VH-VL binders against L-rhamnose mutarotase (rhaM). Designs and how they scored, part 6

Target 1, 108 residues: L-rhamnose mutarotase (rhaM), of Ligilactobacillus salivarius (q1wre3)
Amino acid sequence: MTVRLGQIMHVNPNYYDEYEKRHSDLPVKFPEMKKALKEAGAHNYSIYLDKKTGTLFAYLEVDDMDKYKAIAEMDACKEWWAYMAPLMDTNPDKSPVTFDLPEVFHLD

## First folded at step 5 (VH-VL; framework fv_bebtelovimab)

Design b43 (from B13b with light chain Y93W)
Fold by ESMFold2-Fast, scan of step 5:
Structure b43 (fold): chain C 108 residues (1-108), chain A 122 residues (1-122), chain B 109 residues (1-109)
Amino acid sequence: as target 1 above (108 residues)
Amino acid sequence: QITLKESGPTLVKPTQTLTLTCTFSGFSLSTYGMGVGWLRQPPGKALEWLALIYWDDDKRYSPSLKSRLTISKDTSKNQVVLKMTNIDPVDTATYYCAHRRGYSYGYAFDIWGQGTLVTVSS
Amino acid sequence: QSALTQPASVSGSPGQSITISCTATSSDVGTYNYVSWYQQHPGKAPKLMIFDVSNRPSGISNRFSGSKSGNTASLTISGLQAEDEADYYCSSWAGSDTVFGGGTKLTVL
């Protein structure tokens, strides 16, 4: 039932340190987000930054995709997105512009 | 209904520390997303943002004035206090406190106090 | 120099539409869609008219509308009325938190 997700996002090169700082605020400043992610079974969540281009490479595993998708409707998620939005490429609703990547290899 | 009111001295001498208090009602500064900022406007000039404090004690300061400014809150009294050190005649302005409604409301100040004029002279 | 540039003055007649521009000289302001507009009558506190470029707070007349194209945000006032005569300030997020434009005096002739 666990789904592996690979994603690309973009952060403004002027704000690499601020992006990292604000992301580290998530579990303390937005405790409802931390709780919702745990309840969806989101785990092994990592984001890597290519400092040359501002490209973010995210990987996570999700046990319950319906719960995970429902997080987008939470007020806490809208505030979290708005908090991060000045630093990165976003849609008009302030959600991050995200490109899903096909998985081309996996080894247990 | 959210209301805010500024209080403090109306006349201050150069080199002193200016202390202004914002007293508010209609919200708690322990409520998720809430913030209170300080802004000023010299006579006949533009608005300038000074400082802001959020519900979680996160503090933001104008870069040009950061070394002179301290913002703090007393949630139990519904008050936010701004201190500005080494006051100068150019700091003569109407000082406003204003409510911030969290990040999803566009980093805007939605409700403002009436303002208090502070004159700096010998 | 302000990071947000507004014309010093604009004028119109009752019933007309006028537009006030707010141009970002910093790429930070132009990139992030956090433009607000405030109305200020003489001797009074500013009042929020528009936030997030085009959103109106509850109670604000639909005669006031906001838009953005490239690095320029615009406040448009339709059906101009005598009561609209005031100073208008744009504001945006610009790295540290908040920056304001220089203000525009609207005269209703």
Scores: ipSAE 0.309, ipTM 0.815, lowest interface PAE 4.2, mean pLDDT 89

Design b46 (from B13b with light chain D97Y)
Fold by ESMFold2-Fast, scan of step 5:
Structure b46 (fold): chain C 108 residues (1-108), chain A 122 residues (1-122), chain B 109 residues (1-109)
Amino acid sequence: as target 1 above (108 residues)
Amino acid sequence: QITLKESGPTLVKPTQTLTLTCTFSGFSLSTYGMGVGWLRQPPGKALEWLALIYWDDDKRYSPSLKSRLTISKDTSKNQVVLKMTNIDPVDTATYYCAHRRGYSYGYAFDIWGQGTLVTVSS
Amino acid sequence: QSALTQPASVSGSPGQSITISCTATSSDVGTYNYVSWYQQHPGKAPKLMIFDVSNRPSGISNRFSGSKSGNTASLTISGLQAEDEADYYCSSYAGSYTVFGGGTKLTVL
């Protein structure tokens, strides 16, 4: 079963360019993250930035939610989060502060 | 030990292109998180940042000077080159290159070259 | 871009403590987390004294300390010595570019 996810995160307005730059590093410098996301069936993954507020709007589709959730426990994921942590709102474990949004409309 | 040294012409005529070279040792600009920047300081004035190049060839420029600046690197030679077009007397300054170490140093320029004075006059 | 504002000059006597401020506009509250401070003696290149608001590079005296409250970062020099006489610059990384303050001339008298 494919799950559609909508998420909100926050990036420091001082680091918009740096956020984009570091995200471009993910498939090259964190290949285990790319592989894990692919194996969980994560696809159509997009992040949009509201430059006026620093709000990030993420959308992705996930085929295997158990595998997707397990990514959080990977060393590669913790390294990726640590890499991104200086640029955005994070929890004490450096994971991004993320708000899952209810889906209010979908058209096939 | 990290060292950097600026080189280039000490006298440039108005409208010419200024080319400055930073030669460094003690680190590789292929190392994750490393960067090299260019800064300048007119006589008796404040420091001004000009440009920065990262290990992955990503480039950043001062917004006010972006149209005049080009930064490039040659990692095999341990060099970073800055070109500034359409030079005028107001560009007279001491030009510095400086090492920047990853986010662990808060994007600070931790080691600086000695600087090279460039005078723009006829 | 928000300007970083420093006082043009500050003075103190040997053994005293002095503080140099570096202020951004209120619209940038909390965005200047990557604040650094540089010391420059006449005719010399700048030297990094403080990075990431309050951290000292190896070899920098603990007489130099940094702090930040709201939109103002501060460099404090305790136990002031004659060799501390120099220009001091604050700087911040604003995502896509680096900003420097106007500099503060410290006179030890």
Scores: ipSAE 0.000, ipTM 0.568, lowest interface PAE 16.9, mean pLDDT 86

Design b47 (from B13b with light chain T98L)
Fold by ESMFold2-Fast, scan of step 5:
Structure b47 (fold): chain C 108 residues (1-108), chain A 122 residues (1-122), chain B 109 residues (1-109)
Amino acid sequence: as target 1 above (108 residues)
Amino acid sequence: QITLKESGPTLVKPTQTLTLTCTFSGFSLSTYGMGVGWLRQPPGKALEWLALIYWDDDKRYSPSLKSRLTISKDTSKNQVVLKMTNIDPVDTATYYCAHRRGYSYGYAFDIWGQGTLVTVSS
Amino acid sequence: QSALTQPASVSGSPGQSITISCTATSSDVGTYNYVSWYQQHPGKAPKLMIFDVSNRPSGISNRFSGSKSGNTASLTISGLQAEDEADYYCSSYAGSDLVFGGGTKLTVL
């Protein structure tokens, strides 16, 4: 079954344009990441930025949560996280500090 | 083994364009994750990053020097070329090219060329 | 002045430990943990010693260690040896720019 995920992350206000630019690099510089996301059935992936606070709101749908979670162990994912890390709030391993949000409403 | 070697003129006159070539071996600049950067060091002074080019032809430049710099690659020749316009005596420095592997090394340069001294004088 | 401030010189005796500081002159540079340290012997190219504050490349002695507190990164060299005499440069990546410190001359007395 498809799982809907809502997430919060934070980006440094000095780097909004660079954050967007680096995300556009994902299919070109990190094709393994694009492939892994596709294989996990990740779709309808969108990130919205509140420029007032630097808050990122991510939404995506995932068909295979086990495959999706396994992406974190890939070398390509660690390189992608390292690439993005200078612009964002991150953990010591460079993964983005992410807060999962409870879904409070959905309409088909 | 990864090796890099800088080449170009050792003496340049003010207002000219400096062209430097980095010739490398031990990796291909078409390989995922590979990059080559240029840095310089004026005599007795600090290192300064100039430019970087990646396997996918993405180019990055020092913000303070961007208007003067052009970096390009010829993957078939294993070469990266840096051009710096409107050269000035303050540009006198040893110029280095250096290898970058992915992003895992914290955006550091792991292997460096030996450097080439470029003197700018009339 | 560079965006990262290092002492011009530091000295120590064989077998001792010394520490070289690297302080960001602005919080923008100091907010990220992408600090690298390079060793440079006279007439030679720089050699990468530390990356990401505290990580060592393969082949680098564990006598070299890195740390960071606030906007100040530190390189510590333990069991000081004559061959450690060199210039040491810190570097930090902050978004679209890569900046270097002014360098520190280590003298082993």
Scores: ipSAE 0.000, ipTM 0.585, lowest interface PAE 14.5, mean pLDDT 86

Design b48 (from B13b with light chain T98Y)
Fold by ESMFold2-Fast, scan of step 5:
Structure b48 (fold): chain C 108 residues (1-108), chain A 122 residues (1-122), chain B 109 residues (1-109)
Amino acid sequence: as target 1 above (108 residues)
Amino acid sequence: QITLKESGPTLVKPTQTLTLTCTFSGFSLSTYGMGVGWLRQPPGKALEWLALIYWDDDKRYSPSLKSRLTISKDTSKNQVVLKMTNIDPVDTATYYCAHRRGYSYGYAFDIWGQGTLVTVSS
Amino acid sequence: QSALTQPASVSGSPGQSITISCTATSSDVGTYNYVSWYQQHPGKAPKLMIFDVSNRPSGISNRFSGSKSGNTASLTISGLQAEDEADYYCSSYAGSDYVFGGGTKLTVL
């Protein structure tokens, strides 16, 4: 079954344009990430930026959560996280600090 | 030219901790995308992967051995160290360190050290 | 009892072609089936011959080729030479683990 995910992350205000630019690199420079996301059935993946606060609001739908979670184990994921890490709040392993949000409403 | 060389004790007693050092040249383990792994091969048996350390100090371990393994690096010395606790005669093997490529090489180990034989006996 | 099964031995004569198979014995072999092949001469470290199923590293003879059909990867050596006599290991990277085949001893002649 498809799982809907809502997430919050934070980007440094000096790097809003760079964040967007580097995300456009994902399918070109990190094709294994794009492939892995598609194999996990990740769909309707959108990230919205609140420029006043540097808050990122991500939404995506995932068909296979086990495959999705396995992406974190990939070399390409480590390289992608390292590429993005200077721009945003990260954990010691360079993964983005992510807050999972509870779904409080869904309409069909 | 990338080169790696293993060093450490050749004989270890059961229950002790085995410490192996990989000394390398021809690359920096602070370079984006680089990694160094440890593998072993018991006499007459197949290769087995043990651990991997990345340029940014992230670490990965064989699931079956994770509780026994610690991998670390010292980029200023060009060294990667593997420690394996509670050694057993079944751990007798030739131990290799190897340079690891990312997705462009299918996550393969492209350059290997010569290996060091470690015998575990009482 | 690896997740990857190889024949214990294969033999051929100089100038012939031989194929070594590597078959996944479990449906639980990882999501990413990145297949590599290593050549190992007695007393020497393994040498990468093929990566990502069919790609050759720079400097590896085009006599070595890799392929995959279903759950079986194959290493083919054409124009067999005496120096090809060695053990050959297949490996698959499963995203969080590496699995290796049991190895195949190639005898020339």
Scores: ipSAE 0.000, ipTM 0.563, lowest interface PAE 16.5, mean pLDDT 85

Design b49 (from B13b with light chain S91A)
Fold by ESMFold2-Fast, scan of step 5:
Structure b49 (fold): chain C 108 residues (1-108), chain A 122 residues (1-122), chain B 109 residues (1-109)
Amino acid sequence: as target 1 above (108 residues)
Amino acid sequence: QITLKESGPTLVKPTQTLTLTCTFSGFSLSTYGMGVGWLRQPPGKALEWLALIYWDDDKRYSPSLKSRLTISKDTSKNQVVLKMTNIDPVDTATYYCAHRRGYSYGYAFDIWGQGTLVTVSS
Amino acid sequence: QSALTQPASVSGSPGQSITISCTATSSDVGTYNYVSWYQQHPGKAPKLMIFDVSNRPSGISNRFSGSKSGNTASLTISGLQAEDEADYYCASYAGSDTVFGGGTKLTVL
């Protein structure tokens, strides 16, 4: 069973362009992250930025939630988080501060 | 079981294009997470990675050789092909193809072909 | 030099334990934690002995073990036997590139 996920994160207003630029590095400089995401069945992954507030809205679909959660334990993921951490709100371990949102509407 | 076998010319002249074919069995390169790589070893020297192709046609190349290398697959024939242009005597090596699984195997090459020696001489 | 540095040779007597080091110059070993070890007998293809730092493929003797500390990965062979005499290569997935160490020749005295 595929799970749909909606998430909120925050990026520092001084770093909007840098956030977008570094995120474009994911498939090139962090191919092990891309591969792990694909193996977990993560797809239709989009992030939207509200430039007024620095709010990021992420949507993705995941086929294997256990594999997806296990990605957080990978060195590749921790390196990716460290790369992004200066630009955004993070926890002490440099993982992004993420708020999961309840799905209130879906149309097939 | 998974098996791979390299084929191609054993003697190539400088400036020619070397074409090597890897024929495999025991898996499909359309299966999620599967990959096939090419590696080489000059006589008496270390192993060197050349290229990798994944099930989704994502391709990776050694940075120092990228301009000379092309990797492609034909999943219906269970084949992966490597082409190396402008061959030079320093390219003399045993060439291997190898099977690669994803993160569950730490991106390791778990099963290797027997290798094919390619000699570059005029 | 290679991004992964190994000693050119190591030696031991039957029954002893030996350790082969693999040190990253760019912290790739510490960062990615995707270290594998390969055994190669003369004239043969490499054989995977260890993957993901410390895991053994099915059929590999538990005399072979892997570990990592900082930027250095290690392969330890306990109860050394004559058939262990071979070249050993470490490798690490450095994101977009797979890098191999220079190889270590193990001699069983």
Scores: ipSAE 0.000, ipTM 0.575, lowest interface PAE 16.5, mean pLDDT 86

Design b66 (from B13b with heavy chain Y103F S104R)
Fold by ESMFold2-Fast, scan of step 5:
Parts: C-alpha cells; sequence; structure tokens
Structure b66 (fold): chain C 108 residues (1-108), chain A 122 residues (1-122), chain B 109 residues (1-109)
C-alpha cells in the first residue's frame, strides 16, 4: 500500500526559526517539488524539532517509492536542497544528512 | 545575455530618502530561481550587501540596515527598486545591483551592473 | 569584528603563485562551504571568479582556483600576470544572506 518513513536530520541552533520558515516555503517557492511529491503519493509529512539538540524527526508516507526516489535527481530538488543547506547538516552535494529509522510499531 | 543597470540621483542631501532603480534584461524576475540584489561600496572601503529580492517576492535585508531599507520589484518593467531612508554622509558609496541565478550557485552574484556613485552632502 | 577576515594586501611577481586567505571568525560560516571570490579592477564592478568554494564560472581562467580547509577558504592564482592586479573579496552565507570579507589588494611587481 504505502511505505512509512521515519528520518533524523540536524539543524544549526542559530537557524531554528529560519528552518521553519524556509520549509513552509516548499509548496509555494518550489511548486515543481510540491507537484513531484504529490505524484509520488507523499503525504502525512511532519517534521518535529528537538530544540535542545537541534535534532529533526521527520515522518512521511509514500505510495510510489520509485517516483519518490527519482525526485532526488530533479533540478528543483537540487535547488530545494541548496536553499535549505546553510541551515543544517548536509552532504557535499547539499542533500541533508539523513538517518533512516526502522519502524518498530504501528497501529491502524 | 544578462545585463543590469543602476539609475537614480548622484547627489542626495542628508535626511532624504534615496531611491535607486535597477533595470535589467536577459531574464524575468517572475521565473523560478531568479533574484536581484543590491550592494554598495564606499570609496576605498569593502563591499557590503544591502538587500535581495527573489522571483516569488521573498525579500532579504542586511540586519544592520533593515529598518532603513525597502526592496521591491516590477516584473512587467524588468525593474527592482531600493529605497533607503534617512540618508547620511556615511552612505556615500557606489551602489550596484546584481543577478543571482539560484541557490545552487552558493549565494553568489554572477552578473553585476556598472554601479552608480551616490554622494551624500548638503 | 568581521565575520570573514582577509589580509589587507598580498604581492607577487609575474609567473609566481600567490594565495589569499579568507578566515571565518565563527564556526557557522566555516562549515557552510558557500564561499565565493570576486575580482575588482579600479573603477570597475566586481567580477565573480569562484563560487561554492572551488567552482569556476564559464570564462574564468583555470589559473584561479579555490579551496577550503577548516574555517579558512583560499583563492590561489597561479602563473601570476600583470592584469591580475586588483582587489579580491571573499564572500559567504551568514546571518540573513551574504557577508563579505574586508578585501585584499594584490600587487604584481
Amino acid sequence: as target 1 above (108 residues)
Amino acid sequence: QITLKESGPTLVKPTQTLTLTCTFSGFSLSTYGMGVGWLRQPPGKALEWLALIYWDDDKRYSPSLKSRLTISKDTSKNQVVLKMTNIDPVDTATYYCAHRRGFRYGYAFDIWGQGTLVTVSS
Amino acid sequence: QSALTQPASVSGSPGQSITISCTATSSDVGTYNYVSWYQQHPGKAPKLMIFDVSNRPSGISNRFSGSKSGNTASLTISGLQAEDEADYYCSSYAGSDTVFGGGTKLTVL
């Protein structure tokens, strides 16, 4: 049916408010990203911030993992990553350093 | 080819509002990824970033000058306007507008206007 | 104190290599890898030479190279030529968008 994804990332403590602002820009500032995420069936996307540590806890559901993974190669995605990159831990290609978490419990 | 040109008064009196216009060609400031910034350089001093506006009307300002600065765009005229209030002799500088190609270019300004010298004196 | 510090001047002779440093005074600037370098001849607008630490725009000579180690970015000019005499500014992401270093005057003797 769908794949549920849990992820950890890290944001610089100087930029908590800016991170929230820029992330809220995604559907308006990067409409091609919004379109691609909708076409992959990405939904119920939430990110929680632990302000004590700068740790981000992301959760989302994806219907089409092949389409979702293909988003990483889009120019719009590379621009989105570059937009966010100064605020957080990133790889050399500016993608966020992300730790995928195993799901240990789910209740329908 | 992208080109930008600054225009405005060359002599301004203290306490007035300075209005500068950047007229550009070779891109539209309504298309994704485009931005235009304003920078200045007092005679013999370093470059200083002032403000920037993106295609989606997102505006960024230098923290030390934010209360004095307003940046706006008219995409149909290919113009970006900077207003600086309460002008002072220390604001004497060459003012530049410059193009930004998007975030993948590391917050760089790739194409610059020729600059316009603004002298503040009474 | 400036967020980015450059030496006020550097000099070299034709054919030599010179390096201009740009040091971040805070760790948030140092870790971003968003350093650009601009060349400015007297009376002219700045010209982008390097962006994103080490990338050259089209049309920029490969004599110009950028690198970064820790919180210090460097611009290296090899095979120094008379026309390289100019002011050089580093820039990076910090604060609300952009900060510049104080500039370095390169003299070719």
Scores: ipSAE 0.274, ipTM 0.801, lowest interface PAE 4.1, mean pLDDT 88

Design b67 (from B13b with heavy chain R101S Y105S)
Fold by ESMFold2-Fast, scan of step 5:
Structure b67 (fold): chain C 108 residues (1-108), chain A 122 residues (1-122), chain B 109 residues (1-109)
Amino acid sequence: as target 1 above (108 residues)
Amino acid sequence: QITLKESGPTLVKPTQTLTLTCTFSGFSLSTYGMGVGWLRQPPGKALEWLALIYWDDDKRYSPSLKSRLTISKDTSKNQVVLKMTNIDPVDTATYYCAHRSGYSSGYAFDIWGQGTLVTVSS
Amino acid sequence: QSALTQPASVSGSPGQSITISCTATSSDVGTYNYVSWYQQHPGKAPKLMIFDVSNRPSGISNRFSGSKSGNTASLTISGLQAEDEADYYCSSYAGSDTVFGGGTKLTVL
């Protein structure tokens, strides 16, 4: 059973283009990240940016939540977070500050 | 050893659709980190990147040509196909396919096919 | 034109060192940090010589080296040999994926 996830993050003003650019580096510079996401069955992964506020709206579907959560402990993930950290709101460990959103409607 | 070879028509008429096939060996395009790109070079001019497809069917296109280009793969046949619509004499070029791996060369193309010259004329 | 600019030509004599520049007009990090260099002999496919600014693929002579300073990447060929005569292209990550410089013709005098 696939789990649908909605999340909010924030990117700093003046780094909107750089955020998009660095995110595009993920498949080449962090190939293990793409592999881990695929193995967790992550799909329909989209991030939308509100340029007025710097708010990022992420949506993805995950088939294996245990595998997905385990990605946070990978060295590749910590390197990816460090790469992105200067551009966005982060926790002390450089992971992005993320707000999980409750799903209030879904239509197949 | 990785090898790639381009095939397709060598002479095409303006307004037609050009279809080129890249047949490769030595890797599978279902293997994590693998990609195949298409590039071209008009006679006496610079190299130009056209399109790329990754092992997971993720596709990238040159922005100036995106509306004319379609890239696809058939992993069972070890082939990548590029289609370019509304061909024009300015599209006359040697077309190359090339291998990319996130594990070895990052954004670079490390192994190239020999190229196939496509002439567009009426 | 292209996001990367190269001189049209460069020349040197056997045994000399020569340098080819590649200057990024984009301020994008990928444009100046992920530069590749290709060698192309007439009628042949390009051959990867350098990637990620200074990394050399296996089988490439150590006479070829890459570096960068500011927004300019450089390919240096030491101990120049007649067979080095070729076109050299720089390339980098930019925009939607890949851009190339205009190419530099190296003549060995």
Scores: ipSAE 0.020, ipTM 0.610, lowest interface PAE 4.8, mean pLDDT 88

Design b7 (from B13b with heavy chain S104T)
Fold by ESMFold2-Fast, scan of step 5:
Structure b7 (fold): chain C 108 residues (1-108), chain A 122 residues (1-122), chain B 109 residues (1-109)
Amino acid sequence: as target 1 above (108 residues)
Amino acid sequence: QITLKESGPTLVKPTQTLTLTCTFSGFSLSTYGMGVGWLRQPPGKALEWLALIYWDDDKRYSPSLKSRLTISKDTSKNQVVLKMTNIDPVDTATYYCAHRRGYTYGYAFDIWGQGTLVTVSS
Amino acid sequence: QSALTQPASVSGSPGQSITISCTATSSDVGTYNYVSWYQQHPGKAPKLMIFDVSNRPSGISNRFSGSKSGNTASLTISGLQAEDEADYYCSSYAGSDTVFGGGTKLTVL
């Protein structure tokens, strides 16, 4: 069963353009990340930026949550997080500080 | 206009639990992005961050003090409470509570209370 | 010890410019761009002067500016005034949330 995820992250206002540029590198410079996301059945993955606050709103659909969660342990994921870390709010391990949001409405 | 004010005992004995209350106005701690933190400053020394609580009840603690600290909020009373167990004379400091608005000010504390001096002595 | 290192003191005369450094000793602290600067007058609460390395809150004089190169952030105060005499603290996001530098006493002679 497909799980819908809504998430909030934060990016430094000095680096909005750099964030977009580096994120576009994911499929070309981090192909193992792209492969892992596809294997977990992650799709319809979009991130929206509120430029007034630096807030990132992510939405994605995941078919296999166990595989998705396991991505965090991959070397490719650690490298991707390290690449993005200078531009955004991160934990000490450089994973993005992420707030999961409860779904309050859905319509097919 | 956002304001915060600290309250609690001014003199406490070693081994007791210190309870401090931050009462605020001008924002709700149920509003997206809002947070309240606790910081302290021993006389003549540097500022030290202790704990923080966000609108969504996410709590963060200084790693060196985590086992001694509990932060909680009562959004209906506009209050945030910090408890510190097993106090010691080295915990003598001015304690501040301060406002944070998510990432809007880069994890900075933009508005601070006046501070309350807590002396730990036998 | 502090993860952020500041000089203990700095001095200048009215009208001059001074710079206060804030150096991260750990790479995980040094890569974050969430550097803030606070001004504290004796007996008063700290006041936010700079956030996100170089941004000023509304109402803060443009005489205060921030920058960062590598793992070192800097606060520059131009056109020094007597009222600028205070302690200045840098802060950054690191570890679980927040760390502070040791503070720098600015004397305006």
Scores: ipSAE 0.000, ipTM 0.577, lowest interface PAE 15.3, mean pLDDT 87

Design b8 (from B13b with heavy chain S104R)
Fold by ESMFold2-Fast, scan of step 5:
Structure b8 (fold): chain C 108 residues (1-108), chain A 122 residues (1-122), chain B 109 residues (1-109)
Amino acid sequence: as target 1 above (108 residues)
Amino acid sequence: QITLKESGPTLVKPTQTLTLTCTFSGFSLSTYGMGVGWLRQPPGKALEWLALIYWDDDKRYSPSLKSRLTISKDTSKNQVVLKMTNIDPVDTATYYCAHRRGYRYGYAFDIWGQGTLVTVSS
Amino acid sequence: QSALTQPASVSGSPGQSITISCTATSSDVGTYNYVSWYQQHPGKAPKLMIFDVSNRPSGISNRFSGSKSGNTASLTISGLQAEDEADYYCSSYAGSDTVFGGGTKLTVL
């Protein structure tokens, strides 16, 4: 079954434009990431920025959660995280600090 | 405890520039999400929002007054300053500064200063 | 932008319940969930009573409640007390930032 994911992350307010620019580089500079996301059935992936707080609200739908979770172990993913790390709140391994949100409503 | 206090002249002549200072305590305007706004209320009239400045120096202004207003902050002094140019008798009002926590309280102003009455006359 | 419309006055007796409306013909209330209500006693600064349509700040009596239906937000005060006599303003986050209603004078007879 398709899983709907809601997440929050944080970007440094000094780097809003740079965050957008680097994120737009994903399909061009990290094509293996785009391919892996597509193969996991990750779709409708959107990130909204609250410029007042630096809060990022991500929403995506995933068909295969095992494949999606496996992306974290890819060398391409480690490089992508390292590329983004200077702009946002990250864990020691440079993965973004991400909080999963409970889904309280869905209408199909 | 968050507190704010307005200061500035109580009497201003038409065509002059009005400068008001908001001095606050209990928070820093370098803290993520924090903002300070200015509002006014002419005697017997409704509240009107004028301007707002956030921790990251993002500034918002009332569209009808934008050309006359400048808002600035001095984070080290815990002060926010509002300047209004070309003052007119219709600008006679009690001026308030107020605290905002970004979205935390739905973009509301949760703590207000006591207000300062500014009278515009010759 | 259209200002929010409130009745100029409303009255009630101690122990009764009253409701103050706040209506917009634009998206100020109808599409936004960022409606706030402020209470102002004569000569005093406004006090936040309700935010985000129906939420109360810490320390605000549960006699005060907020709601929204369509393009109209409402503040309801139950168990009216003499100290509730004040001006009430609605506000919404819309357009360039903040818009206020014209205010409603509550008289407790």
Scores: ipSAE 0.005, ipTM 0.560, lowest interface PAE 17.1, mean pLDDT 86

